VHH binders against FH protein interacting protein FIP2 (FIP2). Designs and how they scored, part 8

Target 1, 298 residues: FH protein interacting protein FIP2 (FIP2), of Arabidopsis thaliana (Mouse-ear cress) (q9se95)
Amino acid sequence: METSSNLSSMVRLNIGGKKFCTTIDTLTIREPDSMLAAMFSGRHAMCQESKKGYVFIDRDGKHFRHILNWLRDGVIPSLSDPDCSELLREADYYQLLGLKDGIKDSRKEVGEVEAELTRIDIIKCIQTERVRFRGVNLSGIDLSKLDLSLVDFSYACLRNVFFSRTNLQCAKFRNADAEGSIFHNAILRECEFTSANLRGALLAGTNLQSANLQDACLVGCSFCGADLRTAHLQNADLTNANLEGANLEGANLKGAKLSNANFKGANLQRAYLRHVNLREAHMEGANLGGANMTGAIR
Short names: E, the ipSAE of ESMFold2; O, the ipSAE of OpenDDE; V2, 0.75 times the mean of E and O plus 0.25 times the DockQ between their complexes.

## First folded at step 1 (VHH)

Design d03 (framework vhh_8pnl_2)
Fold by ESMFold2-Fast, scan of step 1:
Structure d03 (fold): chain B 298 residues (1-298), chain A 123 residues (1-123)
Amino acid sequence: as target 1 above (298 residues)
Amino acid sequence: QGQLVESGGGLVQPGGSLRLSCADAGRTFSSYAMAWYRQAPGKERELVARITSGGSTNYADFVKGRFTISRDNAKSTLYLQMNSLKPEDTAMYYCAAKPYGSTWYEPSEYDYWGQGTRVTVSA
């Protein structure tokens, strides 16, 4: 009764003699350009020595727990300087750019660029019904697994914020700066991202049904397996975005920029594709049944 | 379409101050992540300070409390205020801009670079 091969697939790792168990999603979604994502996403054949059902990696396993906690929950560990240096070497080897940035930012930001509010402060604000954080700097904080539905983050600075499995239904991000933020498996139904900056954000597995992303910067975003049915993407910039396997049924992409966007295996049935240049996009296996392509370049 | 031009470098005594400026003629300055890097002779280029398109800042540990990065989007100009300068701050200082993708701290990831301005801290 195996369900989704991607979502529920178990992986066993042997890192320099230390054994770990995780999922394909954990290894691929938070850091999609990493060595670990490449090994387990099917982009590269997994041809490693495996004597006990484990994939062997010849590295020091001492800090691999912290790598998995980063990939699973977006946690940057609090470590001594020598241990941070060791973890940075491992993050560099595995090409975990988000983890490298998070550790470097923590070391550089001692007292300089801390978010105005902590995770605990946000929880207290929500409990006291303060749901408006317009123009607030919350960059780098962990807001994963919280119920932040109906919260107003318009004009907020949300760079590299962790929203993994967060309920953001009907939340507002108008003109917010959420560059590099991680929304893995978040609920973003009917949220407002009008004119928001989501450059390089990770939105794989998200529910973005009927979300408003009009005029948003979505450059380099990952939407792998995301649900974008009936979403508003008019004039959005999807340059270099990855929408492989995404469901865009009935989505409005009028005037969107699709340069080098990946739609392999995406569902674009009944989508509105007026005035888009489809020749610049990768469309292999995409379903365009009933799509409105008036004025599109094919 | 974005050439970066640094200014404000010079010779100062230890404990002195300098303000560096980086002018960008680019049409989309407000959407760029910007950084100051430095490179001393015989050493690798290292990050000094970073400011994102929304105004969030990061600083290297060796300049914390002494340097302040800021931007003026209306003037398409990036600044670095340098206080309490030390001899080890002596380097070429470079402005860098990144209009696309995630934010790395490696020099090779920035799309646009200035020619640099020299800062010398000596008695």
Scores: ipSAE 0.000, ipTM 0.099, lowest interface PAE 22.0, mean pLDDT 79

Design d04 (framework vhh_6fv0_2)
Fold by ESMFold2-Fast, scan of step 1:
Structure d04 (fold): chain B 298 residues (1-298), chain A 124 residues (1-124)
Amino acid sequence: as target 1 above (298 residues)
Amino acid sequence: QVQLQESGGGLVQPGGSLRLSCAASGFTFSSYAMYWVRQAPEKGLEWVSTISSSGGSTYYKDSVKGRFTVSRDNAKNTLYLQMNSLKPEDAAQYYCAAKPYGSTWYEPSEYDYRGQGTQVTVSS
């Protein structure tokens, strides 16, 4: 009965080059409203010849073992802070709300409920050291109005941090989790956001000239009135982003996802729009003079 | 407690019409973009339509453009989907969903809230 059914429901996954084998039940039962449940639910998935191929998901596979252990057995792993932050980003992507809550609760029990450093601690670090904040948890703290130019926040957890009017020129946020952070009127010239998570971040009125946002998650971000001249947005996900009135002159958006993105009144003069799908973007009043649209879908 | 309650589904003949409703409670409805998503028995979740918080902007899946119309009444906390010229391929469980920043047509699992759904069957 169950032996034959379990064999026919087997799934092979390739997560960013790392291969995993599991069952449809494992992927769907514990987190029924997750992205994984949505991908593998229904009769169609059950009829697939899973043994002949892999389902590819373009994500970092390093911590996917922990996701499967959570989905199978409800186990929350005990990991270092940087590894927990990486796993939390993956849990956010797959919309594994139970896992996200479990990780946050486990950190609370260990004493990591609050950010590792206070605003005053950051100020002291900057004054006494050329300190890097790689992999540090600073979620929810107020870093507004500080001079944080050239600081390295790569891999840091910066969820809901306040960076209003902060000087972040040339700061590094590679693979950082800055979901929901507030950057209102911040200076972000030449900063590095490669592969960062900025989902729902507020970047209205920011100066992002020549910033590198390649491969970044910018879903639902507000860039209203932002200066993005010559910014690098290759392969960035701008789905549902609001760029109304933004200046993107000379920006590189090659391969960017623009689904339901609002460019009303935006300046896209001399922008590089190669291989982008413009059909799903709202371009009313946008200036596309001199833009390179080679391979774009219109 | 956030609640989304869909209604208006049923059995209809090809070429027929149905009007779906979604009653929202437990959140500030007028501040959220609203979504209609559907799931057919042999398919995953599929985005159908989006309406902005004010109702001023509407978006549709290519296969339903010109046939479906999304609307909202912020005074009544209600979302609507008018479905005309229904095809057998439109048969599915229909859900309403909410998100402050909206959801993409490719990422239905990113909704903040999702209702219980209402079944639409198109008899051929």
Scores: ipSAE 0.000, ipTM 0.100, lowest interface PAE 20.5, mean pLDDT 78

Design d05 (framework vhh_brivekimig_d4)
Fold by ESMFold2-Fast, scan of step 1:
Structure d05 (fold): chain B 298 residues (1-298), chain A 123 residues (1-123)
Amino acid sequence: as target 1 above (298 residues)
Amino acid sequence: EVQLVESGGGVVQPGGSLRLSCAASGFTFSSYAMSWVRQAPGKGPEWVSSISGSGGSTLYADSVKGRFTISRDNSKNTLYLQMNSLRPEDTALYYCATSGYDWLLEEYEYDYSSQGTLVTVSS
């Protein structure tokens, strides 16, 4: 029952309890044959003069921001398969034929589950307080060179994500799936990777000082030239991992699996190697000075 | 599909207490921050409180600090709001919501239950 002469071009929408503000042009220009355009396209019509309060539409508002992004900027979002299906259902309801075609074309190219957020979405989020990435699907996106320190990615799906030169100091990846992700030269100091899947990840030149990698799957990982000083690697699976030239001074590898792991030229001074099988690792030129090898197989 | 069912509302006198509950399904509850949002008759929605996925962090609107307590039981997929020292201005329909930052609108995005639970504080 609000009235306003200054908001003649503005439209306030309530989509199933979620509120949005946009313009007549946004709702009518890109998809002129749509339901939304039909509701707001009458020049000199009575409905154009009624800009008071919210226009209620009894639909799920969860994906309406993607509808507005499409109508405003022609953007097709990258979403998970279930979320794409939900958005496609909404696009069909509103008769947004261009959006329907764009979603279908995007899905044909990928052939796999798509990320829920884009690089631009993440950049916007990290510029504010209080963001959520816990349990989110971000597979395949490029997060290189961003400041993502202290961010919580626990339980997230991060397969094949690019984290090159990213600042991830104190970030959390507990139980995250980061298989095949690229961390070249990233800052991972004091990160939490407990029970994470890092199979085949590329961590060359990374700073992993004091990181917690307990129970992590590090199978086939590359740590060439990485700094792992004082890192916690208890019960980690390093099968086929490459740690050539890595610095593991003071690292705790108790119970770690080292089958076919490459430690050529690595620094293991003062490392804790209790109960590890060293006979299956490649140790040429490794420095073991002061290492605790109680119960290790040599 | 996300499903949120609120309960626990009612009529109470000023200074009284109520405990609201929200039963959640259709998503991994423990992985998402949850919020309580209220809407007084004829007004827009007002954020009341938020809790992190683990329950380790909470945040409150200044109008309810010291009176309301948000909590969650991840084993039961349930969110709670303990409301003490209720005032007439707390009268509203209360919604539980999943919360996140909407980068396009530069504000918090809420997914509301269609029902809500009504709280009326009157003599």
Scores: ipSAE 0.000, ipTM 0.102, lowest interface PAE 17.6, mean pLDDT 79

Design d06 (framework vhh_7zox_3)
Fold by ESMFold2-Fast, scan of step 1:
Structure d06 (fold): chain B 298 residues (1-298), chain A 122 residues (1-122)
Amino acid sequence: as target 1 above (298 residues)
Amino acid sequence: DVQLVESGGGLVQPGGSLRLSCVASGFTFSSYAMGWVRQAPGKGLEWVSDISSGGSTGYADSVKGRFAISRDNAKNTLYLQMNRLKPEDTAVYYCATSGYDWLLEEYEYDYAGQGTQVTVSS
């Protein structure tokens, strides 16, 4: 195995019974003054021995995925208020000041406030060469039928926005809060939804081919008849999602959570289903031909 | 703020060559194992090649002797030299960071780029 050379910088963690593998760089570079950096940078004498095996940390491992995504990629997840509060407590324990600030800033933007711009304002903006809506509150606005391709909505508050038949090809929604938004028949090809909150969003009939939905919250989403071919859904939370008749051919669902997800009549041919619990999903009539199910629970 | 930007794909005739590049930013590139994964039309993801931080390489049996992976740590760039291309090499090629899943005893690939299309046809 060539893995032996790569394992020289690897760290094995047991966080309250949940096991994670990562690198010393992931744990030390983004937050160099944190408790995690102190434990694994060699500033503590005992950290040298942790390189030989597991390091046990007596904390709830539920949110540690988000901590690693922050440390690796600078991602601030969009979560429900209770889950945000739980993640904030973990961030405080590990002394991750950047993550704490990012969570607090994100929560300020998800507030119950009136949209900052009108539909007409957005139309005027898209006529300019440099259109960005990062961190803007557009909640409740109607953006249906617009050409918003390549627009950057990262970190924006987009709760209950109407995107019906909108062209959002290659648009960016990284860490955006689009809870309850309506995307019926929208074009979302190659769009970026990494760590976005799409809880309860309606995405029926959408074109999500090759879209990046890694680490997204897709809880309770409707994807009925959606085209998700070659989409990236790694570590996405699809709990209670409805994917009846969706086309997921060649999609990557590694580590995705499928609890009570409905795949009735879905096409999962050649999908990548590593480390997925399929027992909790409804699979009646689903096509799994050629799917990679290594480590999946069947 | 990890970014991987793939380039170098295109249309080429059977027997031709292409060189793919992946420019990495936002992490200490030299410390990570890197790899290439591809997805052919109507197929699942297929591991193509990887290279460790120390320079050790691995190749899928389908590409051994034809493809060569390399890295330039000073430029934060990963390369895939593809020679003697075949129609079955037609796929979107993704640059990925790679790690080892000790529980499953195999490599995991995390895709951060959008990929580059390689089409081999006459």
Scores: ipSAE 0.000, ipTM 0.198, lowest interface PAE 18.6, mean pLDDT 79

Design d07 (framework vhh_gocatamig_d2)
Fold by ESMFold2-Fast, scan of step 1:
Formats: C-alpha cells, sequence, structure tokens
Structure d07 (fold): chain B 298 residues (1-298), chain A 123 residues (1-123)
C-alpha cells in the first residue's frame, strides 16, 4: 500500500475477491462507531482480529480502496454519479457515517458543467511556490500549453479538460475524474493517475514514461503513438483502448483488463503481462520479445 | 540479468540486532516496491515489511517498533534493520520486488524474489 502503516497492526482483507492490506488503526480510529471498526476492535461478537490469513467480507470490493483512503486520510473521492452511488451503498453497509456525509456534501458542491476556476486563475496560481487543486472542479477549461509540472489535481473533477501540449511531469491525478479529457502530445512523465477515471480520454502522442496508472479506468482511451515505457498499469481497465504503435517496453500490465484493446504494432518488449487475458486483445505486429506472461491465459 | 541478492543473515542471541540488505540489479530500482518476507520452519511465507517506490511503509504487528525497512535508490538497495530479536524471528528472510504501486501484499503479486538469507535467533 501507498500509505505508511508503521504505527498499527497489519490486517489482510479479501473483499469479494479483491485483496487489501491495511492496519487496525486505519479500520478503527476515524469511524469508531462503525460496523467495520466493531469488527476489529473487539466490540463485535465475531471479532476477526484472531484470524492470521485474509479476513473475507462478502461485498463488492470495487470501491473499497476509497473506503480505506477515507479511513486513513479523511479523503472523499471525486466519482461519477453511478460510482458515487455504489460507494454510498458500501459506506452505508459498513456504517461509515462520516464518509456518507462527506459524499453528500461533495454531490452538492460538484457543478455539472461549470468550473470553479478560470484559465487565468490557474495561470496566476502556478506562478506561486506551490500549486494544489485537490478536489476542485475544473471541468471543461482549457489548460493547454501550460507548465503544470508537480501540480496536484488529486480528487479533482477534470471532465473534458484540454491538456494538449501541457507539461504535467510529476503531476498528481490520484482518484481524479478526467473522463473525456484531451492530452494530445502532453508530457506526463512520472505522473500519478492511481484510480483515476480517464474513460474516453485522448492521450495520443503523450510521454507517459514511468507514469503510475494503477487501477485507472482507461476504457476507450486513445494511446496511439504514446510512450508508456516502464509505466505502471497494474489492474487498469483498458477495455476498447487503442494502443496502436504505442511503446510499452518494460511496462507492468499485471492484472490489466485488455478486452478488445488494440495493440497493433505496439512495442511490448520486456513488458509484464501477468494474469492478463491476451485472447481478447488485438496483437497484430506487436513485439512481445522478453515479455513476462506468467499466469496469462495463453 | 534481474537479481535480488540478500545478505546480513546469521546467528544472533535474543535481544540482539541484525541488518539485512537486498541488492537489486537488472531493473530500474526506483520504479519498484520492495518487501521483506520470512518463512519459519513449518509455517507459510509471510510479509514482514514493505516499502513503496515513494517510501511509504507497512509492517506486520509483531515486528512493529523493532524492525525498520528503508531503501537507498542511489545504491539500488533495500534494508531491514532488526532490533530486539526474539526466538520467534528465526526464519529465512526473502527480498521481493514488484513494479509500481499495489494494494496487494501477497506472494504472487511480486515480479522478482531473492534466494533468501537465514536468520537464527538462539542462545
Amino acid sequence: as target 1 above (298 residues)
Amino acid sequence: EVQLVESGGGLVQPGGSLTLSCAASGFTFSDYALAWYRQAPGKKRELVAGISSGGSTVYMDSVKGRFTISRDNAKNSVYLQMNSLRAEDTAVYYCAAQLGYTEFWEPYSYDYWGQGTLVTVSS
């Protein structure tokens, strides 16, 4: 996990087949009256702290990372309305009242089409020492050709934003909603897109070397001619994505979903393709030299 | 080409200290999360400590406050400082690496494994 747990007992969870490692403090401190806290604090009759392996919970694990991020750091994710409703159902099940209230507040503040800041507001901000736009709604604005390196857009609403030829090196988009955004020829080296929604985004010609796209929704994305060398794509959803001519040398696609993904002419030399179903991908002319396919369906 | 080489294991008395080192080669070290696993006789392999590419750490409960994991990207190495060692810490310690970030800290999640180094805590 990306968050330090050196102050708490380690717990391994299996939520409907999805596996997570966290701490007892993470599960109990922020929402002490929750059902989830009761399971690990000894208040529950069937307390699970005595289990040494995985604690199984028969729930949908799709949004459990958002529950852990809330419990760990007090973070409310920026999600689509359907995903927000799914998360709210899980929050209700675990009796996470603080998370439920945070989600309700987020829905009231997220405008459907109106950005909170203009292009000129952003330009003024980037002229300061530190730029943070966490959880801000910037949907539809034009941020093309700006130097936005190291900027933090985590949890932001960035639907249909223009990032063409923007320098976003080391920028953070963790859990951001960037559906339909345009990144043509942008510099995205070492940027962080963990759990971001990039459905239908256009990333042709981008430089995504060593970018972290773990758990991202990349459904219908265009990566034509993109540089994805050593990128982290573990458990990313690349359904219907176009990666024709992309360079994925050394990229990690472990557990990625490749249904109807187009890899025609792509470079996958030394890529890690563990637990990937390659039968559903279009691989004409792809270079798989030295790729690690341990646990792949082929 | 790809190698993880553990060192620093040995025999130590209860209450003693050891530092384990894992030297990595054949991959871009800074892109990888590293972990220390151990396997005692008759037990399954278990996670002791992990460190992400960004430096975030995780520890098993029984070693918290006694063990510290750290990394040095310039030296392509990860370390496990073990203090206040107990007989129960006796095990073969394995270094493991996986590319990128993960919420999965289990054996099949790792791309590379070292051969292990034995730590024996006995008087």
Scores: ipSAE 0.000, ipTM 0.104, lowest interface PAE 22.3, mean pLDDT 80

Design d08 (framework vhh_7uia_1)
Fold by ESMFold2-Fast, scan of step 1:
Structure d08 (fold): chain B 298 residues (1-298), chain A 124 residues (1-124)
Amino acid sequence: as target 1 above (298 residues)
Amino acid sequence: QLQLVETGGGLVKPGGSLRLSCVVSGFTFSSYAMAWVRQAPGKELEWVSSISSSGGSTYYEDSVKGRFTISTDNAKNTLYLQMSSLKPEDTAVYYCAAQLGYTEFWEPYSYDYWGQGTQVTVSS
């Protein structure tokens, strides 16, 4: 309803970058026990804001119009099997039990990717053109020497996984838990590690050129001899990390925490070191030629 | 291999116009949300504009609204940024960027794949 009397209950949503406008009633009435109802029943509680006053939800927004049509009008969309599977995952996330039941009545049930997969299971999966392991538990398995380029491990549990000599070019690890994982000599060029947990991970000899490690936990990581040229390390936590001999030419370290980080012999030429406390790092023999140190503490 | 190659940068006078192009190879263009991100000398990365994977939704940083237009040509696998009424403060290296899944599209860090950049200089 778009009547003037309903205007004060309007909500602006940003679902993974896609913007929607709806009402509190639409989000709360049809599925009162859902996550969406819980988020909006208190209006100011459990809400995340964006620059335009949108409530941000970090989910794929591709099918959110179908969720709104279900919540508003009780409509179950007629979609292809792949699109129904995608919508079902979103319905499950938001705890929309009525929508889940409606979708299952109209489609084939597909066995979901198991939380615990073997090396052989992964090898079989990578034959698929788009391979996603979002939120899957793969802790402790050996994924060394595989071609896992473009694979999506976002939100996955990857504690103590072996990725030695693995090709992970352009792979995604956003918000993944990869604590203690071994990446020795892996190819990680243009990988996405935003907000990932890599505490104690071993990344010696890796190619991390142009990788995105913004907001990542890199506490106690080893980057000895790694190639980090043009990498994005803004606000990363490098406390106790070892970057001896690493190449960070042109890397962006704005706001990074460097407490007890070892940069001995590292190349930091043309690096961006804004708002960084350099007093807390070991910088002996590091090359800082042409680095931008605006607002840095020295 | 995923590659994003920007072209169209150059020197332009204040009030002028430029069109930037980004040719995408190695993946299906329409599967990815695309963005233009810029970096002025000595400054942080600044998100400029994004377009949805369908090409139907466009978003702009407030300072460029009404002056810049983002668009796609799926047949050519190309992203464009039409820039008009250019100002000296628009001087920057402009990067083409892509993401699968389309999260926090107004934040540079949300983008997974990046081009090498093209220089735009607005000066008299």
Scores: ipSAE 0.000, ipTM 0.106, lowest interface PAE 22.8, mean pLDDT 79

Design d09 (framework vhh_8pnl_2; at its last look DockQ between E and O 0.02; V2 from the best seeds 0.00; counts 0 for: pae E 20.6 > 2, unsure alone 62.6 < 65, off the site)
Fold by ESMFold2, look of step 2:
Structure d09 (fold): chain B 298 residues (1-298), chain A 125 residues (1-125)
Amino acid sequence: as target 1 above (298 residues)
Amino acid sequence: QGQLVESGGGLVQPGGSLRLSCADAGFTFSSYAMAWYRQAPGKERELVARITSGGSTNYADFVKGRFTISRDNAKSTLYLQMNSLKPEDTAMYYCAADQGYLPTDYWSEAEYDYWGQGTRVTVSA
């Protein structure tokens, strides 16, 4: 009772019959994109074992202590090859990318007879210097899990590029053609997408806070659960886009095309919806508190 | 904003050496890819050598190991060491800066962000 205000909430876990106790902060801070962070961050419905308030996870708990120590202190365990392989399997299951990378980096020389540079190694070399990929064709390339912040892709052809879990904060895509590209869980804060073609792109779960999407083609895009707070969407074409559960608080959608756009459960509080046709959109459960709908068709 | 200033040009005998320098005049030198270009009288400007911010180098075929491009980010200075100079190397040499990484055959002088005014290299006949 006396320390309830000073501590992160305690979490009781049952991992395949093995019981653990930790904190919400431990489970959510070091690996914010992990399955564990998603379960306990408040972005998803929490579930608990009904008998004692344990959250049950149907996985082998043999190495879970090593996962918790990584989440607590950033410690990479020193394990034998069989145990390390088992831990790596669990790290992959929980989407603990930092732990997986740390284990791989610690063991990079083990088992490698002929080291060739991978695609990712080449991309890391590019990432360590400030580069511009203006007007080049990179279609189909895998750029996932890289730090490409501030990179300039303006006018590039980026069709079907894999940007999953990529840090693209403040990157520029002005007039880029990114049709069909995959941005699952990418960081796109303050990106410049003015007049970009993103037709059919998968942006589910992305952080697009304050991104500039003015005049962009977003036809058929998926923004499920995306964070679009204060994004600039003036005159964007959102025909057939899926924004179910997206957070558009304070976003500017003036003049946007919303034909068959899905806003089910979206947060549009204080959004600017001047001169849009909302009858074209699916608005079931959308929160429009404080939205500016001057000249909108309802 | 930002202007490059070349120095180190001059008259040299065939087989001699010169070291060209290019100093930054108001931008973050270490973040730019840098290049040397040259233009002989009556000819088009051509790439001599390029160096990325990370230190990777690329040379025109006519250099054939005679020139070395380098950079000193602490001094914000780009260098071109020119050895085994020939009369055909006589030209105005320009420094250029670009924020990017692109295939060498894609970019032209119109796409570089900053250019110097040039320094003359004369190799006597």
Scores: ipSAE 0.000, ipTM 0.098, lowest interface PAE 20.6, mean pLDDT 78
Fold by OpenDDE, look of step 2:
Order: sequence, then C-alpha cells, then structure tokens
Structure d09 (fold): chain B 298 residues (1-298), chain A 125 residues (1-125)
Amino acid sequence: as target 1 above (298 residues)
Amino acid sequence: QGQLVESGGGLVQPGGSLRLSCADAGFTFSSYAMAWYRQAPGKERELVARITSGGSTNYADFVKGRFTISRDNAKSTLYLQMNSLKPEDTAMYYCAADQGYLPTDYWSEAEYDYWGQGTRVTVSA
C-alpha cells in the first residue's frame, strides 16, 4: 500500500534531453523556495502538465544528478573548479540557495581567498553613497539583483561572483578578474570591461549595449541572446564563446579572436569584422548584412 | 531558510478595513524588498504593493490609495493596511521577499526568494 503512494508522487523530468526520475518530496522539501519547489508544490501553475509524463526543462542536464542528490541527501559533490562553476550556474537558475552556499563553503575549505566584504556590507554601502570597490576582493559573493550602477570594480577580484539580474549600468570593470562570474540577465549597458578577465563567465541574456570589452578575455563565455549592439570588442578573445542568437548590430570586433566561436542565428548587421579570422567560427544563420569584412579570413 | 507567515485576513464588509501582517524568520529582513501579492479564485496572482529595503513603495493601479504597505525592521514584520475594501478585493494574500535592491520598475514574481502561505481576505455584505 505504501508503494502505490510513492508512484503517485513520482516526477519524470527531461533536462535538456537527459531524463530523470524523482519524487515531489525530493523537489519540494529541502529547498522549498527554489524554482523546482515552486513548479511542483502546486503554488505556481508553471508546471505544464505534459500529457506525455515528462516535464521538460531547457537546461544542461550534465550536473542535474548532483542537484537531485543535494535535494535528496544534502550532499555537496566534489567537483573540479570548472564543474563547480557549472553547477553553481544551475543552482542559481533553479534558485537553490542551500546548494549555492554549500558549494561556496566547500571552495573556502580549499583555500580560496575570502571576500573582504559581505553582501550586506555592499548593500549598506550602495544605499548611502557612491561607492568604489577598486582592487577589492569580492570573490564568491552573491550580488544578484542589486542596483550597482556606476560602481567601480576596476582591478577587483570578482571570481565566481553572482551578478545575476543586477543593474550594473555604466559600472567599471577595468582589469577586473571576473573569471567564472555569473551575469545572467544583468544590465551591463555602457560598462567598461577593458582588459578584464571574464573567462567562463555567464553573460546570457545580458544587455551589453555600447559596453567596452576591448582586450577582454572572453574565452568560453556565454552570450546567448545577449544584446551587444554597438559594443566594443576590439582584440577581445572570444575563443569558444557562445554568441548564439546574440545581437551584435554595429559591434566592433576588429582583431577579435573568434576560434570556435558560435554565432548561430546572431545578428551581425553593420558589424565591424575587420581583420578577423572566421574559418573556425560557426556562422550558421548569422545575419551579416552591411558588415565590414575588410581583411577578414573566411 | 527564511520563512514568511501571513496573518490578519478574515471576513469584512464592503467599505471595511483590514490590516495584514507578515512576519519573517531566518533571514535579514532589513535587507529585503517586500511585497504583497493576491490571488482571487480562478485568477492569476497579481502584485498589490511593494516596498524596497530603503522604504520606497509602489502600488498596483487597482489600489488607488486604499492600501498602504509598510515595514517594521525592528520587528521583522511587513504590513498591509487595507481600507475601503471591495468585494473585488476578495483573495488569498501572499507576502513575498526579494533579496535584491533594484529600481521600482523592476518587478517580477519569479524574482522573489521567499513566499508565505497566504492569508485569506473575504469582502462580503
């Protein structure tokens, strides 16, 4: 009789093509304020009852087993730094605060330099005055959803910082180290990222209109669906970057490194693609109308 | 994890008043933007009022000066004073907390970190 009640609570998930089976309790108990809990607690009509038995989530399923294991047992996995960063991105997407904290704590144990300020400290600062965080170490902190417009982060250590859904309009990141940072859906209009390290950063859905990314390391960055209109990307390293569906209208990519960059479906109308090598770039469906291709290698 | 608990709902006649409360536990209340949402039967949940961590307030169009959102940081409590209640105000009222500090024009239900279980308000003659 107990077995029949467990079947009624079974949930089938399809995460980016990977199929998982779990229970409502697993999804709703440990992290009740998470996206998954909201989806399956009946609080939010967001669960399209897929008549076919699977709920589809359009995310990478690579680390979803770790998410489920966390939800089941509260176990933080031991992962490499890159994998941890990927898991953190997923944890952020699903709003799994406990998992985020757990991963951060595990990294601290491995000797990562602690942030000099807390989120609360920063909130207090931005409420009272114009603040500068030049050269400050803020690694690993959560600054998501804050208004940080005009803040100067130049020369700061911002490794693995969460900037999701932040307002960073006209903020400065000159020579900042923001490797692995998450800027998902942030407002980055007119930001200065000159010579910044953004290796592996998540910039999907961001507004980077007229941002200055000259000489920046953008290796492995995701710009999926980002607005990069009139952005300055001169001599930037976009090796292995994902710019699928990005708007790069009028952007300046002169001298940029584009090896294995993905421009599938990107808008590159009137872009400056002077002296770039596109041989290894994925350009399927890209709109190059009016682009300046002088000196470009195809 | 933070928990929000609503109270103060009940039955009231048209033109009457209610004061809703939302108490928090487990997070730094003063650092959060807070909001009241409501959901009427058969309708989608909608924003009623929002107050930032700094005290700035915003109201839905249907409020028309009838409701006042306020907060007591010392008590970690959010309030909604509702005056001149109408039958159309009948709904489950939810408290929500947002860890972010964004401009008042940035409101999304999905951005809130914590939700209460709700308190029922019924306006009937």
Scores: ipSAE 0.017, ipTM 0.336, lowest interface PAE 7.6, mean pLDDT 86
Fold by ESMFold2-Fast, scan of step 1:
Structure d09 (fold): chain B 298 residues (1-298), chain A 125 residues (1-125)
Amino acid sequence: as target 1 above (298 residues)
Amino acid sequence: QGQLVESGGGLVQPGGSLRLSCADAGFTFSSYAMAWYRQAPGKERELVARITSGGSTNYADFVKGRFTISRDNAKSTLYLQMNSLKPEDTAMYYCAADQGYLPTDYWSEAEYDYWGQGTRVTVSA
C-alpha cells in the first residue's frame, strides 16, 4: 500500500528539544529513499506516544532548519566548515543523499574530471581483494561506511569524496589530492597522509591516532573533537585549520605552520612544538602541560 | 528503531530449524545492507550474518554451514534460515540495516542506521 494524497498533513517534530513544523510531502518527496521519507511514508506506525503532539527524534536539532529548507526548496546552505560538518553528520543520519551531493557539488570546481570508478565498482574491487587504487580518479564519489582499511589511495584524486564513518585504518593517501573531502567520524588510525592535499577537508570526530600527516596541506581543515594522539604533523600546513577541542596529546608538530589555526580547548599535553610560531595561533584554554616548545616563538 | 520488525522466533529442540523474518518499515530496502545480530543473556551483541545490497554474504564462524541469510527485495524482507540449532544459539535475534557496505565485522553495532526490537530464540529439550 502506497499513498501520496495527504499534501496538507502537518507534522510536528521535536529534534533533540528543538521544535519544527512541516508537512509529510516536505519530508518524503525530495529524498524518497531517506530515513525521513521512510518514517513518514505511512507504511509503519511511527512512535505513537509523542510529547505535546510532537514526534521526538534524538538528534542534534541545531541545523535541522537547513535540512527542512533543503527538503522544501532544494536550498544548499552556505556554512562554515564546522557547521557544514555538523549538517553533514545529520544529513548522513537521515540518509539525505541529495543534500550530501549538493554540499559536495557546492565545493566542486567547474571542470573537475569525472570519477573513473563508482561506489559499486569500489565495493566489487574490495570483495575481490583489490586494495590498490594508486593514481585513480575517484573525485566526488560516496565511499561512506565502507571498510577501506589497508587500501592504497596514494597519488589518487579524491576531491570532494565522502568518507563519513568509513574504516580507513592503515589506509595510504601519500600525495593524494583529497581537497574538500568529508571524513566525518571516520577511523583513520595509522593512516599515511604524507604530502597529501587535504585543503578544506572535514575531519571532525575522526580517529587519527598515530596517523602520519607529515608535509600535508591541512589548510582550512576542520578537526573539531578529533583524536590526533601521537600523530605526526611535522611540517604540515595548518593555516586557518580548526582544531577546537581536538586531542593532540603527544603529537609531533615540529615545523608545522599554524597561522590563524584554532586550538581553543585542545589538548596539547606532551606535544612536540619545536620551531613552531605560536604567535599566530589561537590557544585559549589549550592544555600545554609537558609540551616541548624548544625553539618555538611565543 | 521501529523501522524493522522481526518475527519467527520461538522454542525449538536441539537439531531443529527456525526461519526468522525481518520486514522493512518503508525505506528503500534494496539499497541497504542487512544484518542479523544476536545477544545471549549476559553477553554482548554479536554479528551472526550480513548481506549487502548486491547479495554478498558474511557469516560468523559459529554459524557457518548451519545458517543462511537471504533477502527478497520485492517483499522488502530479510530472512535467516537457522538449521541444526544448538542450545548455544539461544538468544534475542536483532535485524539491522545500514546504507554502507561492511565486508568485515570490523564495525561495531553502533554503525548500523536501523534496528528492530528483536525476536527471541530458545533452543532446549
Scores: ipSAE 0.000, ipTM 0.134, lowest interface PAE 19.2, mean pLDDT 80
ESMFold2 (binder alone), look of step 2: mean pLDDT 76; pTM 0.779

